# VHH binders against b3qqe0: the designs that were tried, part 21

Target 1, 332 residues: b3qqe0
Amino acid sequence: MKINLDRTSSGFCIGVQGTIHVAEEKLNQSGELYCLGDVVHNEVEVKRLEALGMETIDIPAFEELRDAEVLIRAHGEPPSTYETARRNNLAITDTTCPVVAKLQKTAKMLHQLGYQVIIYGKKIHPEVIGINGQCNDEGVVIKHPDLSDEAEIAPLDLGRKTALISQTTMDVPGFYELKKNLEKLFAEHGHRNPGTKSGEWMAVRDIDITSEKTGGRAMPELVYKDTICRQVSSRNGKLRDFALANDCIVFAAGRKSSNGQVLYSICKDANPHSYFIEDVDEIQPEWFVGENGKPVESVGICGATSTPMWLLEKVANYIGKTFGDDSGNPDA
Short names: E, the ipSAE of ESMFold2; O, the ipSAE of OpenDDE; V2, 0.75 times the mean of E and O plus 0.25 times the DockQ between their complexes.

## First folded at step 4 (VHH)

Design j07 (framework vhh_8dlx_2)
Fold by ESMFold2-Fast, scan of step 4:
Structure j07 (fold): chain B 332 residues (1-332), chain A 122 residues (1-122)
Amino acid sequence: as target 1 above (332 residues)
Amino acid sequence: EVQLVESGGGVVQPGRSLRLSCAASGFTFDDYAMHWVRQAPGKGLEWIGNIYWSGSTFYNPSLKSLVTISRDDSTNTLYLQMNSLRAEDTAIYYCAAQLDEYFGTPDEYDYWGKGTLVTVSS
């Protein structure tokens, strides 16, 4: 029986895994660490780290904190957070996701080049607050792609050179709907990129933004960059493919986990021989017997976005030792 | 204060349809993914489905042909349309709100309604 552990579509993404790893290292060294906001949106994982000495704090508590070590989580923070840290003599351990850090740099450079920055996103989201901080809070945040919300579009200056970017967790169809509607709106105001009969905006790359002459050419007045993270947006499809690639699926998550319920439903829809567990003691021997009465050829192990990898590894190890031979020791 | 108030429950005959509503106040409704969850007498919580601020929906596979979730962000209202009701659909139905966090959906709900009872009988 081959045991396949899903390391890419299950559990925390690489950005969150990086944050958890750094937090654990700091707590092992000092036994004390503040985290600004929930390190992850998983109460069990937050409590686990709190048992190791982490304290979760909000912005008001952070502003009053002095002479302490503070972790900046994967979501990122605006420049004002770092200014407060310097004033209050706080040591920052910055674990901002590289994708988010790059997005913040992109927003800053577009703003510095004089672009009106439109952010497809939610104004209150921590990531958007960080991005907009790089634009001196002058970014125009639009959540409704159909431009029906007058309050969202009221700050738009249709005569300014403008760049559209996105919060990493927004939907791809919505981003392109917004782009289409902005193209129409600006063109109706008489603002088009030269040579575009339908008012099309130009896709730009990082090299276009960072070069003074955009590789020897001036960057157009109306541009966009699709900054949506594909590691997050493609997860459902990858999980479905994983479920289809195995004879049997063991899915591990908290039973009341909302993301666990959604992701398990994707597995179950793709592969009827999918089983939900919170821990190894729920595993049943009959799950590993195929329709022909013989052991299944493959077992896939996966979990929710919030499921820690150590739990998935524990499940893989348990199944390998208890129900059959695997292709190798996963802990070797 | 934050409130989620379910309505539309009551007694309904088997085979009929019922539409539940959830009125939200005290927070920016259109920033949240909204969920429907139910609890039948003597049983645990069963997730029905959710709808993101973008309109994307996900359903419990055992229920997906029987229910439709929708939202109206202009009125801060979440809806659950249920068709072909059976006695086993008798439960307290809860509306729950979930702020999208970085790297996907949160592990838990941020806000809960008080629930509305649906009884399928007679």
Scores: ipSAE 0.014, ipTM 0.392, lowest interface PAE 7.5, mean pLDDT 84

Design j08 (framework vhh_8dlx_2)
Fold by ESMFold2-Fast, scan of step 4:
Structure j08 (fold): chain B 332 residues (1-332), chain A 120 residues (1-120)
Amino acid sequence: as target 1 above (332 residues)
Amino acid sequence: EVQLVESGGGVVQPGRSLRLSCAASGFTFDDYAMHWVRQAPGKGLEWIGNIYWSGSTFYNPSLKSLVTISRDDSTNTLYLQMNSLRAEDTAIYYCAKSYIEFSGDEFDYWGKGTLVTVSS
């Protein structure tokens, strides 16, 4: 019986998991660690780390802190945070998600090349504060892609070369709706990329933006880069595909998790041989017996986005040891 | 306190249309994606679709031709328009709020639901 654990579309994303891992290692070494803001949007996990010696602090407390170690969480921080840390002799453990770090670098380079940077997102969101900090807080943040909010578009200079980027968690259709409406707005003001009578903005690559050799010289005046992260947004489809690929599904989540119930229903609708558990003691032996009286050929283990991977690993280990893990299986 | 209150359910004849509403309070409504979910008798939860803070919509492919989701951010109200109702559309319909602002991938709060019965 093959046991397939869904490491891709279940549990915390790679960025969050990296932050948790680093926090645990630091707490094992020193027994104390400050974290600027909630380390993850899961209070149970925050409380667990706090029991190990982590203290969650806000910006005012951070500004008063001296001679301490501070964890920077996955969504990143603006340059001002690092300047404060240097002045106050704070040791920074930086766990900014690589996707967010790359986005901050992209925003900085576009700003340095003289582009007016438009950020699809919300101005007060922590990730956007970090991105906009790379633009000296001069970025134009737009949440409504239909351009219906006059306050959002009031800072726009329609005569400047301009680049559109996005907060990683925004919706893809909204990004392209915003791009289309900005193309129309700038064209109506008489600003178009050369050779584009319709006013189309041009996609740019990282090498175009970050290359010192080009310095952006080859880039058009009106550009965009789709910076939306696909790691999280594709989970529902991937979970359905995972359920279809296994004979039996064991889905682990909290009983009261609304997200867990919906994701489980996706599994159940795709594969009727799907079972919900909160803990390993709920697992039933009959789930793993096929019509031929032999163990099923494959068991898929998955969970909600709020389910920690250690629980899914515990489930996989339990099933393997209890219900027919073959000691000779090379794929085990 | 986050509160979601569904309304508009009731008995409706096959082939007719019905619009459900969800009144939201206790959070910044225009920052969150909103979802519709249903549960038919004896079945699990079925995700119908969502609408992002931007107004963009995504539907369960099996239901896309039968439903339309919309929102009014000025009144903190979410809508579900259902057309060509069939007996199998009989279910309790729930409104749900996304867990994180500017995310549509998971949710944390539900209403108590409104019952729709498709029958004579």
Scores: ipSAE 0.005, ipTM 0.392, lowest interface PAE 11.2, mean pLDDT 82

Design j09 (framework vhh_8dlx_2)
Fold by ESMFold2-Fast, scan of step 4:
Structure j09 (fold): chain B 332 residues (1-332), chain A 120 residues (1-120)
Amino acid sequence: as target 1 above (332 residues)
Amino acid sequence: EVQLVESGGGVVQPGRSLRLSCAASGFTFDDYAMHWVRQAPGKGLEWIGNIYWSGSTFYNPSLKSLVTISRDDSTNTLYLQMNSLRAEDTAIYYCARPLSEYGSDAFDIWGKGTLVTVSS
């Protein structure tokens, strides 16, 4: 059995790596640090940092906290969080990913311009809460691009000028499926951009949204901005190829990771012998036996942008030592 | 025409500093997080770091103490400042545009590269 560790398309994205680095630096300096929410959606990594002195707190605990330093994680926070910090004399170490910060600014500007903002994403996800906070919580969050969830689309005002944006970790095909279905829905209601036969929405650039010279130039009524992070989404194709290249896939991620769920679904679609774990104790011996009763020839190990490389290395070492690695893997 | 043109390479002595430039044209430069990548002779690509439209920088941890990335959006120029150059820093240096305005570890536009040779 050959063990293949995906070092190229798995592990922390730049934003997550930046947050972890700042957290480690602060803990080395002071030995203590509060973090609002899980620093990453990976319980194993959270526990590692907690062993170094980090204390994970929730919103109720944050609201009661006084005169302390709090790390804001890569996912970002709504304006209400910063108002609480100011009121409670909390020092904020803000590690919001620059992509997320830009997305929040984009959402704010679209909302201020009077657009109904549709957010392709998961309503309860911290990043979406932050984005929607920039829209006074008036954004319409849609997770199902086929518009099959009536509750998601019920708040839509089909007569309003509308802008579609996305949570950074959602899938690109789903975003464009959602756009196509929204174009049809609005056109059926009689709302379309002038001159469009199929009801096409117009792509807008950041410069169009943030332009101070809006007087005399109107942005189209129905617009979209593809705000999906390509550092995350470019991994989708590489991960599919990786899954196809191995007999069995062990995918490590936190269960709360939105990116983890997307990437795991890609693995599972490409290779039915893909298995989700949070840590090595979930690994089952049966996963490494093929349908012919013989050991599988290759096992691929991969993870999400929230999965630290040390955890993937731990998984590779565990599988190699427990079930045999005859490939001579230097990481074992 | 969308293009990136690196400049500032050459032969330098060990221990010296060097600043590389990348001139961007044909696209809205300040919409993109720009990257520096290098390739030593006979080796693979090594990511150096990137700089977002906000000015926020992220670096390869192995290179963080040796490099600084900056940008001037008024002139559509990306910079890489390198300090305490070593023989191991001999490489072709590329600037690269990510596939998307919202970041990427995949690139759709590359410069031709500028060669830096660190030799005594």
Scores: ipSAE 0.061, ipTM 0.501, lowest interface PAE 5.3, mean pLDDT 85

Design j10 (framework vhh_8dlx_2)
Fold by ESMFold2-Fast, scan of step 4:
Structure j10 (fold): chain B 332 residues (1-332), chain A 120 residues (1-120)
Amino acid sequence: as target 1 above (332 residues)
Amino acid sequence: EVQLVESGGGVVQPGRSLRLSCAASGFTFDDYAMHWVRQAPGKGLEWIGNIYWSGSTFYNPSLKSLVTISRDDSTNTLYLQMNSLRAEDTAIYYCARDYLEGTGDYFDYWGKGTLVTVSS
């Protein structure tokens, strides 16, 4: 029986993995670390890090804190957070996801170039607060892509050059619906990119923003950049392929994980011999017996974006030792 | 106090349609993605689908042609429309609130569920 562990489309995304690894390293060195907000939305992982010396704090506690080390989690923080850290002599371990950091820089540069920045996102979300902080909190945050929320669109100046960007975790269809509705709204008020009949806004790249700033080719007045992270969205296809490549699938996640339930449903649809577990004690011997009473030839182990790799490794080790060979690794 | 109250369950004949409702209170409803999840007797949880505040819907591929999820933010109500009901659709149906904004990582609140029995 071959045991295949999905290391590419299961477990924490690269940004969250980076945050967890840095937190573990710091805790191993000092035994103490504050984290501003939940490091990840997995209670088991939070409790594990707390046992190692991590303390989760909120903004009021952060503002009172002095002479301490604080972890900035993957979704990032606005400039005001770093200003508070400097005033309070706090050492920042910044684990902001590179995708989020790049997005914050994009928002800052668009704002500095004079664009009205529209952010597809949720105003109270920490990532959006971070992005809007780069725009001096002057960004227009729109959550409803049909423009039905009058309060969201009230701040829009339809005569200004404008750039649309997105919170990394928003839905792709909603982003393009918003873009289409903004094109119509601005065109109806006489503002469209020169030479466009439909009022189409133009896609821009980071190099285009830099070129405009340095006096290169001028960017259009109405632009957008699709800043939605594709790392998680591409997992559906990869996970389906992984499920199809194995005789049996063991999927590990918390039962309350909404992402876990979604990803498990993809596995189950692709491979009916897929089983959901929270931990190894739920594994049943019957899952590894094929049609003729013989052991299955391959078992795939995978999980949700909120499932730590150590748990997937624990599952692989348990199955190998209890129901077959250790992953077929004969020489170490 | 966050509350989710499902209604509309009951006994229904095979091949018929049924619409379930979930009344939400105690929070700003249009800030959250909402889910429908079911549990058939003696089986585990089966995710049906979700709907974002934007109206974007995502469905379990096995159920996509049989269900439609919608929401009315003016009345804080989530709906599940089910068509061509089969005996296998007999389950307790739960609505659930998504903890994380955007994509969600776990359900932080569940209703108590409403029983749907499909029998002739």
Scores: ipSAE 0.104, ipTM 0.580, lowest interface PAE 6.7, mean pLDDT 84

Design j11 (framework vhh_8dlx_2; at its last look DockQ between E and O 0.77; V2 from the best seeds 0.00; counts 0 for: pae E 2.2 > 2)
Fold by ESMFold2-Fast, scan of step 4:
Structure j11 (fold): chain B 332 residues (1-332), chain A 118 residues (1-118)
Amino acid sequence: as target 1 above (332 residues)
Amino acid sequence: EVQLVESGGGVVQPGRSLRLSCAASGFTFDDYAMHWVRQAPGKGLEWIGNIYWSGSTFYNPSLKSLVTISRDDSTNTLYLQMNSLRAEDTAIYYCARVHLEGDSFDYWGKGTLVTVSS
């Protein structure tokens, strides 16, 4: 029986893995680290890090802290958080996800170029607070893409050059619905990109925003950049292919993981011999017996974005030792 | 105090349709993506689908043709419409909220039982 561990499209995304790795290194060095908010929405992983000396704190506790080291998690923070850290002599270990960090820089540069920045997102979400902080809190946050919420659109200046971006975890259809409705709204008020009759906004790339060249072609007045993270959505197709490539699938995730439930449903639809576990003690011997009473030829091991790789490796080792030889050896 | 209260369950005949409701209170309903999850007797949880604050939906591929999820943000109510009910749809149906910042269900209703008779 071959054991195939999905190392490329399962487990923590690269941003969360980076945060966990840095937290472990800091705890190994000093035995003490504060984390602003939950490092990850996986209680088992949080408890593991807390056993190593990590303490999870909220904003009120952070504001009272002095002379300590604080981890900034993958979601990012606004400039005001770093100002508080400076005043309170807090050492910041910043593990903001590269996708979020790039988005914050994009928002800052669009704002500095004079664009009114519209953020498709939830105003109270920590990531949006971080992004809007880069716009001096002048960004217009819209959650309802049909423009039905008058309070959301009241701050819009329809005569200003405007750029639409998104919180990384928003839905792609909603983003493009919002863009379509903004194009119509601005055009109806006489503001459109020159040369467009339908009021179409232009997609911009990072290179367009960061270019220091003047005297050439400038970005138009009305632009957008699709900043939604594709790490989870791209996994849907890859995970389906992985499930189809194995006789049996063992999927590991917390039952409270919404992404875990979604991804498992994709596995189960593609391969009916897919089984959900939180821990190795849930694994059943009958899962590895095929229709003819013989052992299955391959077992695929995969998990959610919130599943740590050490758990997937633990599952692979358990199955290899209990039902067949472990294929995780460097010589195999 | 966050509360999710499912209703509309009961005994239904095979082939019929049924609409479940979930009344939400104690939070800003339209800030959250909402999910439906079910559990058949003696089985594990089965995710049905979700609906985003934008109204966009994503369904379990095995159930997509049989269910529709909708929401009414003015009344803080989530709905699950089920068509062509089969015996295997007998389950306790839960509505669940996903944490604003992450990939975790943070609140669940107590569930409503649907029994497809015969």
Scores: ipSAE 0.376, ipTM 0.768, lowest interface PAE 3.9, mean pLDDT 86
Fold by ESMFold2, look of step 5:
Structure j11 (fold): chain B 332 residues (1-332), chain A 118 residues (1-118)
Amino acid sequence: as target 1 above (332 residues)
Amino acid sequence: EVQLVESGGGVVQPGRSLRLSCAASGFTFDDYAMHWVRQAPGKGLEWIGNIYWSGSTFYNPSLKSLVTISRDDSTNTLYLQMNSLRAEDTAIYYCARVHLEGDSFDYWGKGTLVTVSS
């Protein structure tokens, strides 16, 4: 029986994995570490790191903390967080995800170039707070793509050089609906990019923005950059392919994981021989016996975005030792 | 206090339609994507679908043709329309909210029971 572990569509994204690794290294070194906010929204991982000496703190506690080491988690923080850390003599270990850090830099550069920055996002979300902090909190945050919330659009200056970006976790259809409605709104005010037949805004890349900053290329007055991360959303197709490629699927996740429930529905739709577990004690031997009474030829092991890789490896090892016929480990 | 209250369940005959409601209170409803999940007797949770603040919907591929999710942000109400009900649709139906910063359902309703029987 061949055991296949899904390392591409399961487990924390590379940014979160890196954050956990850094936290483990610091805790092994010193036995203590504060983390501003939950390092990951997985209670098992948080408790594991707490047993190593991590303490999760909120912003009020961070503001009172002195002379300590604090880890900045993957979604990043606004500049004011680093100002507080400096004032309080805190040692900062910054594990902001590269995708978020790049978006923050993009927002800062657009703001410095004089753009009115519009952020498709949720105003109270920490990622948006960090992005808007790069814009001196002058960014216009819009959540309703149909522009139906007059309070959201009231701050817009329709005559001003403007850039649209997005919180990385927003929905793609909403972003492009917003872009379309903003194009119409600005065009009705008489503001269009020169040389366009319609009132369309120009898509720009980070290299275009960098070139404008250094004087190499002028950007149009009305621009957008689709900053929505697709690495998580692309997992659906890859996971479906994984489920189809195996005779039996063991899916590991917490019951309250929303991505776990979504991803399991995809596995189950693709392969009816998909089974949900939270840990190895839920595994049933009957799952690995085919209709002919012989062991299935392949078992795929996968999980949610919040399922730690160590748990998936534990599941693979358990199945291999308990039901295997010397087929080797998933990584062999 | 965050509350989610499902209603509209009951006994229905196969082939009929049913609309469930979820009343939300104690939080800014339109900041959240909202989800429907169900649990048939003796079975695990089954994700039905979600709806974003933008109105965008996504569905369990196995249920996509049978269900429609909508929301009314003026009344803080989430809806699930189910059509051509079958005996296997008998379940407790829950609405759920996802934590802003994570992928966990942080609040659930108590559920509303739908029984599909002749």
Scores: ipSAE 0.602, ipTM 0.874, lowest interface PAE 2.1, mean pLDDT 88
Fold by OpenDDE, look of step 7:
Structure j11 (fold): chain B 332 residues (1-332), chain A 118 residues (1-118)
Amino acid sequence: as target 1 above (332 residues)
Amino acid sequence: EVQLVESGGGVVQPGRSLRLSCAASGFTFDDYAMHWVRQAPGKGLEWIGNIYWSGSTFYNPSLKSLVTISRDDSTNTLYLQMNSLRAEDTAIYYCARVHLEGDSFDYWGKGTLVTVSS
C-alpha cells in the first residue's frame, strides 16, 4: 500500500504557513505573543498556539495595548495599524504574505501616480482594508463583476485614469468579467486608451510603472493587474487529479470547514472511495479493501485549506502503521 | 444578532420538487457566501452548494442537476430548489454562513427536515 500525502493542494497556503511558523518561533523564544486577529480559521491550530502563549486580540484591544510584541497576519494591515503600533511602542512581527505585500506596494504606487484604484474584492475583508489603506481609503471596491450594484460603482470617476487590481483570494473568472465590464463602461463614456479600438485596458506588467516618475514614457490611463493568488485558485483542479490518482482518499478536515466540505465533494465525485474524517479515530479498516477483497494499492491523504499539515501527516502515519506494510514511508 | 432560519421542509413523494427557504437576519447576503448542507440519518454532513456575494453559484457535482440555489436580497432570503427528489435525499437541511475571513461556517440554522417517502 502506497500512501500519498497531498502537500500541494491541501493545508495552509504559503502565506499562512509562514505566519504560523514565525508565530511558533517567537513563542518558543519569548513564551508570549499577541496576534492581531485570528491567525488561522482552525480551532485546533489556534488552541495549539494559544497553549504556547499566543493571545489573539481585536482592534480595540490592539489600540489599548502598550509595550508588547504583536504579530501581523498574512493578509496584512493598513498603514494606520503600523502608526498605532509606533505610537503605542509595540514591536511588530510582520508576517504579511509576500504576495499581499507586493499587492499593497502596487496599490500605493498606482495611487501615488494619480490612478483611481479599483479593487475587486470585499470591502470589509482585512486584506482589502489593508490594500485600500495604501490608497488613503480612496479606492473603489467592487465585488459584483457585472457592475449590477449601483452603490459600488457610484464613486467611480469615468474620466479619471484608473487601475484595476484584485483581492488575492478572489476568483479569476470574476476578475476578468469585471475588467471586461469596466472596459465597456469607460469606453461608453469616451474614456479609452489611445490606439485601442475597443478600449482595452493595459496590463501593468507590460508597462514600466516607474517610467512616469523618472520622466519616461507616460503610463496608459487605463490599466489592470491580475493580483489573484494562483496557489489558492488552482487547488480544486489539483485536488481532483489527486483524487483520481489514488485508489482511496482519506480527507481530513473540520466538520465546520466550508472549504473542507466543498473540496471533499470534489474528491468524492472524482473518487467514490473518498472518506471524510476529523481525526484518525474515525478511520475504518474496510476503506482500504478493494472491491476484489484485496488491499488497495494506493491511499491518498488530503485536506482543506484550514487543515494543518501535521494532522495530515498524523493521518498518513497512522494509516501506514495500522494498515500498510511496515515498509511504506509516506514521504517516499 | 445573526440568525438563520430554515423552512419549507416536510414529507414529499419521490419525483416531486421542493423549495427550501433560509431567512437571514442580523446581516446581509451581500458580504457573505452562503451554503446549503444536509445530514441524512446516520450519515455525515453533505455539501449541497453555495452562493457567493456576487451571485455566483457552485454545486456538489453529484447533485448539480437536481438543485438550484438562489437568493432574494430584498427579503434577505436564501433558497434551495430541489427537483426529482429521491429517498436518498431524506435529511435535515441547513443553511450556513461562511466566516468573512476564513473557510469555516460561523453560523448555522436549526435545519429543516425533508423526508422523501412513497
Scores: ipSAE 0.681, ipTM 0.927, lowest interface PAE 0.6, mean pLDDT 90
ESMFold2 (binder alone), look of step 5: mean pLDDT 83; pTM 0.826
OpenDDE, look of step 5: ipSAE 0.645; ipTM 0.912
ESMFold2, look of step 7: ipSAE 0.582; ipTM 0.870
ESMFold2 (binder alone), look of step 7: mean pLDDT 82; pTM 0.826

Design j12 (framework vhh_8dlx_2)
Fold by ESMFold2-Fast, scan of step 4:
Structure j12 (fold): chain B 332 residues (1-332), chain A 119 residues (1-119)
Amino acid sequence: as target 1 above (332 residues)
Amino acid sequence: EVQLVESGGGVVQPGRSLRLSCAASGFTFDDYAMHWVRQAPGKGLEWIGNIYWSGSTFYNPSLKSLVTISRDDSTNTLYLQMNSLRAEDTAIYYCARGIEYTGDAFDIWGKGTLVTVSS
């Protein structure tokens, strides 16, 4: 039977995988590494890295640290963190997710162009702190898309040119609800983009905002950029296609993962021969026998965003060694 | 201290409706996605759905037509409305707080409230 491992729509996103890989390499070289905050929201993975010599520290501990190597996790950090690192002679291994890094540049350029930056997000979230740091902490953070929280909207200057962006992990429907309500609020104040009937804000691209060539010269007064990461939010369709492409599906996730249960349900609905596991010891030989009593021709292995790739690889190797893999490469 | 307390469970007849509540305390409720999860006797956990701080909801596809999740951030309360109850809906119902960053795993659970659907 051919074993197909889903490397694109399953497991940790590429940014988190990159952070873990870099942490492992650094620990293999020096045996010591500090990480500022939890490297990932998975206790098993954190404990594994701690066994290799990693130590998780908070901001107060970071500020007193000297002459050490510190990993910056995928969430990113504000400029003040890097200033402290330079002052304290800390060697920074920066694994900020490329999506987050681009978002920080977008926020910085919008702020430099004179836009009032609205961030759809949670004010205390590490990613939002990093983004707002690029705006000199002058960004307006809104969490409630219905504009019901007066404290969130109190800092808004309805007469200023304004740009809406989002924390990468926020919900897409909430972002567009917020945009719609901001369009109405600004239009009621008399601030609209020229030629718009309902006060619509203009969608802009990175080249419009961050390009040194154009510098935003063509951008109108009221703009938005949907900066929500689609690596997680677009998985449903990709996972359904993956489930349909295989005779049998083994789905690995924690039982407490809400995303895992939803994604597994999508697999099960598309392919009735889908089975949920937390680890390899739950795998049953009967799963790999078709209705005709013969071995299935293909087995797909997939999981939730919270499932580490090493576990999916462990599952693929276990099935291949125990039940036979004639693909010549589990990833083929 | 951080707490979630479910209420509204009990014995109901098949075909009836029931609304469960979850009272949250000890944290900024409107910063978190909240979830409903159930466990039928002798079975594993089944995720029902979640609601983001924005009010956006996502449901287990097998349960979408039967349940509605809502929240009231002014009273720190999460709700689960269940319609057309069947014997298979007999379970302990838990509310859970999603991990703030991802929302796809749980760090705080309630003690649960029992719903028994029988004649």
Scores: ipSAE 0.006, ipTM 0.392, lowest interface PAE 10.7, mean pLDDT 82

